# VH-VL binders against b0r0t1r1705to1887: the designs that were tried, part 4

Target 1, 183 residues: b0r0t1r1705to1887
Amino acid sequence: RLRVLADVSGSMYRFNGVDGRLERSMEAVCMVMEALESYEHKFKYDITGHSGDGFDIELVRCDKVPKNNKERLKVLKTMHAHSQFCMSGDYTLEGTEHAIRELAHEEADEHFVIVLSDANLERYGISPDRFARVLTSNPQVNAFAIFIGSLGDQADRLQKTLPAGRSFVAMDTKEIPQILQQI

## First folded at step 11 (VH-VL)

Design q6
Fold by OpenDDE, fold request of step 13:
Structure q6 (fold): chain C 183 residues (1-183), chain A 120 residues (1-120), chain B 107 residues (1-107)
Amino acid sequence: as target 1 above (183 residues)
Amino acid sequence: QVQLVQSGAEVKKPGASVKVSCKASGYTFTDYYMNWVRQAPGQGLEWMGEINPYSGNTNYDEKFQGRVTMTRDTSISTAYMELSRLRSDDTAVYYCAREGDYGNYAMDVWGQGTTVTVSS
Amino acid sequence: DIQMTQSPSFLSASVGDRVTITCRASQSISSYLAWYQQKPEKAPKRLIYKASTRQSGVPSRFSGSGSGTEFTLTISSLQPEDFATYYCQQYYRWPLTFGQGTKLEIK
């Protein structure tokens, strides 16, 4: 059982023109969907988003994963639209905690939570230590962070704060499929 | 009703150990971190450490490392704090306090406190 | 460790007064700040968390503000039951740390 948590907060949209963070996020989600297509026989996955509107925003359901590019595009459009019109706020921690808590109650051989982040946690007022805490809050659930940042140094700093093996840095979204294989 | 009920007052000699219990009720014990905070007479609050009741993992303030042991019994929703090698300056009221969840990570529920007196 | 400094340590006020307590962090803690009220021989009670979110059941006269390194607790109109000691606490980084406290006494 796998859950991917994506940031669809207003900040993603608001600052997309500056650094393309929303585009990178959408591209990352697309890479995840494409990568997971070949493994659907092995596990069930869903994708949820967090924003000022909440931390359980449905993007992809386990029982209805995208099967083609058109369906994947629809997911991305949903992300974009949500980011554009959602209330202000970031629920990275809440979303991660929720994902871990919910998955822990589901029957599966293994449980995974993957948080996609743009490595700007501190800019959003998110404590890296708190994030690390949440990721490791339940040993039954393997929670990881994939940092998709424009600046490698920020991601590197965050990676050092997180427990070893719990975070990955993707300077290019094209690296995400390979990262997923490592998880 | 969510509540934490602590064990009764303790009087100990220097060098002894004390174990304080904190029984939780009204919520899922394993879903919330448990903190321990003490307060010496006339002094402020001092964080001692925390325990994840689900995993049993602990995080102690360096000041207490080597002397404090936090444990839990999930079957009875009870957290324990043991402080060893007691000295006079360990005289204080000891509190267990639940940490909230979902972004509410401050201490939202407190026990009534346990007075520990260390005297020769 | 992150040091939390409250000011003032002691405050005398009258019923009906507007009271402000300040808490400063030695480094930025974003909004990871809580305020507690403690009455004599009682356990602390959380009033505010996330710097400005009021705990359920806490009167509206209590408010928290600030972010980063400067925070304030305000009691808009002091009531008799508000005379107590107040503590700020950061939970941005471990170890968790408290301010030294502010004792609010009746004038």
Scores: ipSAE 0.899, ipTM 0.949, lowest interface PAE 0.5, mean pLDDT 95
Fold by OpenDDE, fold request of step 13:
Structure q6 (fold): chain C 183 residues (1-183), chain A 120 residues (1-120), chain B 107 residues (1-107)
Amino acid sequence: as target 1 above (183 residues)
Amino acid sequence: QVQLVQSGAEVKKPGASVKVSCKASGYTFTDYYMNWVRQAPGQGLEWMGEINPYSGNTNYDEKFQGRVTMTRDTSISTAYMELSRLRSDDTAVYYCAREGDYGNYAMDVWGQGTTVTVSS
Amino acid sequence: DIQMTQSPSFLSASVGDRVTITCRASQSISSYLAWYQQKPEKAPKRLIYKASTRQSGVPSRFSGSGSGTEFTLTISSLQPEDFATYYCQQYYRWPLTFGQGTKLEIK
């Protein structure tokens, strides 16, 4: 059982023109969906988002995963639209905690939570130590963070805070499939 | 109703150990971190450490490393704090306190406190 | 460790007064700050968390503000039951640390 958590907060849309963070996020989600396509027979996955509207925004349901590019595009459009019109707020911690807690109650041989984020947690007022705590809050759930488009220095700081092997840096979204294989 | 009920007052000699219990009720015990905080007479609050009741993992303040042991019994929703090699300056009221979840962090529920007196 | 410094340590006020207590962190803690009220021989009670969010059941006269390194607890109009000791606490990084406390007494 796998859950991917994506940031679809208003800040993603608001600052997309500056650094393309929403586009990177959407690309990342697309890469994840494409990468997982060949493994659907092995595990069940869903994708949820967090924003000011909540920490459990449905993007992809486990019973209705995208099967083609048209369906994947629909997911990306949903992300974009949500980020554009959602209330202000960031629920990275809440979303991660919720994902871990919910998955822990589901029957599976293994449980995985993958948080897609940038390495600007502190800028968003998110404590890296708190994030690390949430990721390790339940040993039954293997929670990881993939930091997308992160600066080297920020990524280094975060990796020092997070347990070894629990964080990955994808400077390019094209690296995500390989990272997923490592998990 | 969510509540934490602690064990009764303790009187110990220097060098001895004390174990304080904290029974939780009204919520899922394993879903919330449990903190221990002490307060010496006329002094402020001092964080000692925390335990994840689900995993049993602990995090102690360096000041108490090697002397404090936090445990839990999930079957009875009870957390324990044991402090060894007691000194007179360990005389204090000891509190268990639950940390909230889903961004509602910090200590939202407190036990009534346990007075521990260390005297020769 | 992150040091939390409250000011003042002691404060005398009257019923109906507006009171402000300040808490300073030795480094940025974003909004990971809580305020507690403690009455004599009682356990602390959380009033505010996330710097400005009131605990359920806490009167509206209590408010928290600030971010980064400077925080304030304000009581808009003191009531008799508000005379107590107040503590700030950071939970941005471990170990968790408290301010030294502010004792609010009747003038």
Scores: ipSAE 0.914, ipTM 0.958, lowest interface PAE 0.5, mean pLDDT 95
Fold by ESMFold2, look of step 11:
Structure q6 (fold): chain C 183 residues (1-183), chain A 120 residues (1-120), chain B 107 residues (1-107)
Amino acid sequence: as target 1 above (183 residues)
Amino acid sequence: QVQLVQSGAEVKKPGASVKVSCKASGYTFTDYYMNWVRQAPGQGLEWMGEINPYSGNTNYDEKFQGRVTMTRDTSISTAYMELSRLRSDDTAVYYCAREGDYGNYAMDVWGQGTTVTVSS
Amino acid sequence: DIQMTQSPSFLSASVGDRVTITCRASQSISSYLAWYQQKPEKAPKRLIYKASTRQSGVPSRFSGSGSGTEFTLTISSLQPEDFATYYCQQYYRWPLTFGQGTKLEIK
């Protein structure tokens, strides 16, 4: 069982013109959907978002995963629209904690939580140490972070803070399918 | 109601060990980190470490590393802090304190404190 | 380690006064700051978390503000039961650290 968390906060929309962060997040979500296509017999997955409006924003339901480009585009349009109109705030820690607790109660061989982030945690006012502790808070749930397009000092510091094998850097969103297979 | 009840006061000699208990009630014990904080007479608060009651994993302040052991017994919802090789400057009130969840990670519930006196 | 420095260390004020206690972090802690009240021979009680969020059941005369490195606790109309020592605490990074305390005595 697999849950992917995506950032759909207002800062993703507002700063997208500066560094393409919303576009990278949308590309990452698209790559996840494509990478897991035809693996529904092995993976039960969903994708949820977090923003100033909360941390349980439905993007992909596990019983209704997109099967074509039209459906995938609808997911991406939902991400774009939400980030444009949501309240300010960030719920990365709360969303990750919620996902871990919720998945711990589901029947599955393995439980995975994957957090997609641009490694701007400190700029969001989010403690990297707190994030690291949340990822390892329940040994029955394997929680991971994928830092999208983050080549700066912040991504390097975060990888040094996190246990080996719990964080990955995708310099290009095309790396995401290979990273998912490592997990 | 959420409550933390600690064991009673202790008087120890230098070189001995002390083990303080903290019994939790009114909430799911394994869902919340437990912290230990001490306060020497006339002094401020000093964080000693934390334990995840679910996994048993601990994180200690460097100052106490090698002398402190934090454990728990989930069957009776009780956390323990043991401090070894006691010195006179370990005389303090020792508190357990529950950490909140969902981003609310400050200590929200405190035990009543356990006075430990170390004297020859 | 993040050092937390409170000022003043001691404060004497009258019932009805507005008092302000300041807490400075040696580096940015965002809003990961809590305020505790401790009365003599009692455990600390959390008043404020996330720099400005009041704990349920705490009187509205207590308020917190600040972000980054500078934080304040304000008591808008001091009451006799507010005689206590007040501590700030950062929970941004381990080890968790407290300010040295502000002892508030009512004249």
Scores: ipSAE 0.511, ipTM 0.800, lowest interface PAE 2.5, mean pLDDT 83
Fold by ESMFold2, fold request of step 13:
Structure q6 (fold): chain C 183 residues (1-183), chain A 120 residues (1-120), chain B 107 residues (1-107)
Amino acid sequence: as target 1 above (183 residues)
Amino acid sequence: QVQLVQSGAEVKKPGASVKVSCKASGYTFTDYYMNWVRQAPGQGLEWMGEINPYSGNTNYDEKFQGRVTMTRDTSISTAYMELSRLRSDDTAVYYCAREGDYGNYAMDVWGQGTTVTVSS
Amino acid sequence: DIQMTQSPSFLSASVGDRVTITCRASQSISSYLAWYQQKPEKAPKRLIYKASTRQSGVPSRFSGSGSGTEFTLTISSLQPEDFATYYCQQYYRWPLTFGQGTKLEIK
């Protein structure tokens, strides 16, 4: 069982013109949906968003995964619209903790939580040490972070703080299928 | 209603060990980290460590490393802190304190405290 | 370790006064700062977390502000029951650390 968390906060919309962060997040979500399309027999997955409005915003339900480009485009339009109109705030840690707790109670051979995040966690006021503890908080649930964005000292610092094998950097969203194979 | 109820006061001699219990009620015990904090007479608060009641994993302040052991029994929703090789300067009130809900990591519920006196 | 320094260590004020206690961190802690009130012979009680978020049930006369390395707790109209010792505490990284405390006496 696999849950993917995506950032649909207002800052993703507002700063998209500066660094393309919302477009990269939307591309990453699209790559996840495409990479997992042929693995439905092996993986039951959903995609949940977080923003100032909350941390359990449904983007893809596990019983209604998109099957074609039209359906995938609808998911991306939902991400874009939500980012534009949501309240300010970030729930990355809360959403990750919630996902881990929910999946721990589901019946499956393996439980996975993958957090899609940009490398700007400290601008959101997120402690890397706190995030590291969240990712390793439940041994039943395999939790991982994929950082999407330009490399910098902030991204290097975050990856060194997090447990080995629990974080990945995707410089290009095309790297995401390869990263999913490692997980 | 969330409560943490600690074991009673203890008097110990130097070199002994003490084990303080903290029984939780009113919430899902394994969902929240438990902290231990002590306060020597007339002094401030001192964090000793934390335990994840789900996994049993611990994280201790370096100055207690090797002397403190934090455990739990999930069947009775109880956390324990054991401090060994006691010294007179370990005389303090010992508190258990729970972390809050998601993303709220400050300690929101405290036990009543357990006085441990180490006298020669 | 992140050192937390409170000022003042002791404060005497009258009912109705506005009181401000400051807390400085040796490194940036973002907004990972809590304020606790402790009355004699009692466990601490959380007043503020995330630097400025008031705990449910805490009177509105208590407010917190600040981010990074400098934080304040303000009591806008001091009441007799506010006589206590106040502690700040960072929870940005381990080990968790407290300020040395501010003892508030009401004249």
Scores: ipSAE 0.484, ipTM 0.779, lowest interface PAE 2.6, mean pLDDT 82

Design q6
Fold by OpenDDE, look of step 11:
Structure q6 (fold): chain C 183 residues (1-183), chain A 120 residues (1-120), chain B 107 residues (1-107)
Amino acid sequence: as target 1 above (183 residues)
Amino acid sequence: QVQLVQSGAEVKKPGASVKVSCKASGYTFTDYYMNWVRQAPGQGLEWMGEINPYSGNTNYDEKFQGRVTMTRDTSISTAYMELSRLRSDDTAVYYCAREGDYGNYAMDVWGQGTTVTVSS
Amino acid sequence: DIQMTQSPSFLSASVGDRVTITCRASQSISSYLAWYQQKPEKAPKRLIYKASTRQSGVPSRFSGSGSGTEFTLTISSLQPEDFATYYCQQYYRWPLTFGQGTKLEIK
């Protein structure tokens, strides 16, 4: 059982023109969907988002995963639209905690939560230590963070704060499939 | 109703150990971190540590490392804090306090406190 | 460790007064700040969390503000039941740390 948590908050849209964070996030989500293609028989996955509207925003349902590029594009459009019109706020911690808690109640051989983040946690007032604790809050759920498109050394600094092996940096979104394979 | 009920007052000699219990009710015990905070007479609040009731993992303040042991019994929704090698300056009221969830991470529910007196 | 410094340590005021208590963190803690009220021989009670969010059931006369390193608890109009000791607490980084407390006494 796998859940991917994506940031679809307003800041993603607002600052996309500055550093392309929303585009990178959408690319990352697309890479995840593509990487997981043809493995639906082996594991169950969904994709949820967090924003000022909440921490459990449905993007991809486990019973209805994208089957083609058109369907994947629809997911990305949903992400873009949501980030454009959602309320202000960031629920990275809440979303992560919720993902872990929800998956923990589901029967599976293994449980995984992947948090896609732009590594700007501190700018959003998110404690790296708190994030680290949330990621490790349930030993039954393997939770990881993938930092995409880090500005400066933010991702590197965060990796030093997070437990070893619980965070990855993807400078190129095309690295995400390889990272997923490592998890 | 969410509540934490702690064990009764303790009187101990220096060098002894004390084990305080905290029984939780009204919520899912394993979903919330449990903190222990003490307060010496006339003094402020001092965080001792926390336990994840689900995993049993603990995080102690360095000041208490080696002397404090936090445990839990999930079957009876009870957290325990044991402090060993007691000394007079360990005399205090000891509180268990639940940490909230979903961004509400401050201590939202407190036990009534347990007075521990260490005297020769 | 993050040190929390409250000011003042003691405050005398009258019913109806506006009271402000300040808490300073030795480093930025974003909004990971809580305020507690403690009455004699009672357990602390959380009043504010996330720097400015009131606990359910807490009167509107209590308000929290601030972010980063400077925080304030304000009681707009003191009531008799508000005379107590107040503590700030950061939960941004471990170990969790409290301010030394502010005892609010009746003038």
Scores: ipSAE 0.895, ipTM 0.946, lowest interface PAE 0.6, mean pLDDT 94
Fold by ESMFold2, look of step 12:
Structure q6 (fold): chain C 183 residues (1-183), chain A 120 residues (1-120), chain B 107 residues (1-107)
Amino acid sequence: as target 1 above (183 residues)
Amino acid sequence: QVQLVQSGAEVKKPGASVKVSCKASGYTFTDYYMNWVRQAPGQGLEWMGEINPYSGNTNYDEKFQGRVTMTRDTSISTAYMELSRLRSDDTAVYYCAREGDYGNYAMDVWGQGTTVTVSS
Amino acid sequence: DIQMTQSPSFLSASVGDRVTITCRASQSISSYLAWYQQKPEKAPKRLIYKASTRQSGVPSRFSGSGSGTEFTLTISSLQPEDFATYYCQQYYRWPLTFGQGTKLEIK
């Protein structure tokens, strides 16, 4: 069982013109949907967002995964619209923590949580040490972080605090399908 | 009602060990990290370490590494802190303190404290 | 280790006064800052977390502010039960560290 978390906060919309962060998040979600399309028999997955409105923003339901580009575009339009109108707030730690707890109670052979991040954690006021502890908090849930276009020093620091293979850097969203296969 | 109740005061000689218990009630014990903090007479607060009651994983302040052991028994919702090779400057009140969750990671509930006196 | 420095160490005030206590971190801790109140022979009680969020049940006269390296706790109208020692604490990075404390006494 697999849950992917994406950032759909208002800061993603407001700063997108500066660094393209919302566009990268939408591209990452699209790559995840495409990469998992042929693995539906192996993985029951969903994609949720986190924002100032909470950390259970439904983007892809596990019983209604997109099957074509038209359906995938609707998911991306939902991300864009939500980020425009949501309340202020970052829920990266809370959303990750909630996903881990929720999946731990589901019946599955293995539980996976993948957090997509396009942020320098320290610049956004998120403690890297706290994030690392959240990712490793439940041994029954395999939690991973994928940093898209992140600065190398932050990724290096987080990788040193996590078990091997628990964090990845994708300099380009096109690397995401390969990273998912490693997981 | 969330509550942490600690074991009673102890008097020890230098070189001995002490084990303080902290019984939790009113919440799911394994969902929240437990911290141990001490306070010497007339002094401030000093963090000693933490334990994840779900996994048993610990993280200690380096100054106590090798002398402190934090454990728990999930069947009775109880955390333990053992400090060995006691010195007179280990005389203090020892607190257990629950850490919050969902980004609220400061210590939100404290035990009543356990006075440990180390004297010749 | 992140050092937390409180100012002042002692403060004398009257009921009804506005009181401000300052806490400074040796490096940025974002908003990972808590304030505790401790009365003699009692355990600390959390007042504020995330720099400015009041613990449930804490009176509105207590407020916190700041981010980065500089933080304040304000008591807007001092009450008799507020005479205690106050500690700040960072939880951004391990080991967790406390300020040295501020003892607030009745004038």
Scores: ipSAE 0.507, ipTM 0.795, lowest interface PAE 2.5, mean pLDDT 83
Fold by OpenDDE, look of step 12:
Structure q6 (fold): chain C 183 residues (1-183), chain A 120 residues (1-120), chain B 107 residues (1-107)
Amino acid sequence: as target 1 above (183 residues)
Amino acid sequence: QVQLVQSGAEVKKPGASVKVSCKASGYTFTDYYMNWVRQAPGQGLEWMGEINPYSGNTNYDEKFQGRVTMTRDTSISTAYMELSRLRSDDTAVYYCAREGDYGNYAMDVWGQGTTVTVSS
Amino acid sequence: DIQMTQSPSFLSASVGDRVTITCRASQSISSYLAWYQQKPEKAPKRLIYKASTRQSGVPSRFSGSGSGTEFTLTISSLQPEDFATYYCQQYYRWPLTFGQGTKLEIK
């Protein structure tokens, strides 16, 4: 059982023109979907978003995963639209916590939560220490963070704060499939 | 309702150990971190540590490292804090306090406190 | 450790007064700040968390504000039951740390 958590908050849209964070996020999600396509027989996965509207925003359902590029694009469009019109707020921690808690109650051989996040946690008022604790809050759920588009300094700081092996930095979204394989 | 009920007052000699219990009710015990905070007479609040009741993992303030042991019994939704090698300056009211979830962090529910007196 | 400094340590006020307590963090804690009220021989009670979110059941006269390193607790119109000691607490980084407290006394 695998859940991917994506940031679809308003800030993603608001500042996309500045640093392309929404585009990177969408690309990341797309890469994840593509990467998981070959593992659908092994993984039951869904994708959930968090924003000011909540931390359980349905993007991809387990029973209806994208089967082609058109369907994947639809997911991305949903992300874009949501981030554009959602209420302000970031619920990375809440979303992660919720994902872990929810998955923990589901029957599976293994449980995985993958959080796609911007490496600039502190800029969004997210405590790396808190995030680290959330990721390790339930030993039955293997929670990981993939930080997208991280700067060197930020990446280093995060790697020091987060438990070893629980965080990955993707400077390029193209690295995500490889990262997923490591998980 | 959510409630934390702590064990009764303790009087100990220096060098002894004290174990305070905190029974939780009204919520899923394992879903919330439990904190222990103490308060010496006329002093402020001092965080001692926390425990994840689900995993049993603990995080202690360095000040108490080696002397404090936090445990839990999930079967009875009870958290325990044991402080060893007691000294007079350990005299305080000890509180268990639940930390909230889903961003509602900090200590949202407190026990009534347990007075621990250390005197020769 | 993150040091939390409250000011003032003591405050005298009258019923109906507007009261403000300040809490300063030695480093940025974003919004990971809580305020507690403690009455004599009672356990602390959380009033505010996330710097500005009021705990359920807490009167609207209590408000929290601030981010980063500077935070304030405001009681818009002091009531008799509000005379107590107030503590700020950061939960941005471990160990969790409290301010030294502000005792609010009746003038």
Scores: ipSAE 0.898, ipTM 0.948, lowest interface PAE 0.5, mean pLDDT 94
Fold by OpenDDE, look of step 13:
Structure q6 (fold): chain C 183 residues (1-183), chain A 120 residues (1-120), chain B 107 residues (1-107)
Amino acid sequence: as target 1 above (183 residues)
Amino acid sequence: QVQLVQSGAEVKKPGASVKVSCKASGYTFTDYYMNWVRQAPGQGLEWMGEINPYSGNTNYDEKFQGRVTMTRDTSISTAYMELSRLRSDDTAVYYCAREGDYGNYAMDVWGQGTTVTVSS
Amino acid sequence: DIQMTQSPSFLSASVGDRVTITCRASQSISSYLAWYQQKPEKAPKRLIYKASTRQSGVPSRFSGSGSGTEFTLTISSLQPEDFATYYCQQYYRWPLTFGQGTKLEIK
């Protein structure tokens, strides 16, 4: 059982014109969906978003995963629309914690939570120490963070703070499929 | 009603050990981290460490590393804090305190405190 | 460790007064700041968390503000039951650390 958590907060939309963060986020989600396509018979996965509106925003249901590019595009459009009109706020920690708690109660041989995030956690008021604790809060759930499009120095600092093997940096979204294989 | 009930006052000699208990009720014990905080007479609050009641994982302040042991018994929703090699400056009121969840962090529920007196 | 410094350490005020307590962190802690009230021989009580979110049941006269390194607790109109010791606490990094406390006494 796998849950992917995506940031669909308002800041993604608001600053997209500056650094393309929303586009990168959507591309990352697309890469995840494409990478998982061939494994649908092996495990169930879903994708949830977090924003100022909450931390359990449905993007992809485990019983209704996208089967083609048209359906994937629909997911991306949902992300875009939500980030544009949602309330301000970031629920990275809450969303991660919720994902871990929810999955822990589901029957599966293994449980995985993957958080797609920005490496600039501190800029967004997110404690790296708290994030590390959340990721390791339940030994039954393997939680990981993939930081997308982050600066090298920021990524290095996070790697030092987060538990070994629990965080990955994707400077290019094209690296995400390989990272998923490592998990 | 959420509450934490701690064990009674302790009087110990220097060099001895003390084990304080904290029984939780009114909520799912394993869903919240448990903190231990002490307060010497007339002094401020001092964080000692925390435990994840689900996993048993602990994080101690370096000041107490090697002397403090935090444990829990999930079957009775009870957390324990043991402090060894006691000295006079360990005399204090010791509190267990639950940490919030889902961004509601910090210590939202406190035990009534346990007075530990260390004297020769 | 992150040092938390409160000011003042002691404050005398009268009922009805506006009271402000300041807490400074040695480094940025974003909004990971809580305020506690402690009365004699009682356990601390959380008043504010996330710098400005009031605990359920806490009177509206209590408010918290600030972010980064400087934070304030304000009591808009002091009531008799508000005379106590107040502590700030950061939970941004381990170890968790408290301010030294501010004792609010009756003038």
Scores: ipSAE 0.868, ipTM 0.932, lowest interface PAE 0.6, mean pLDDT 94

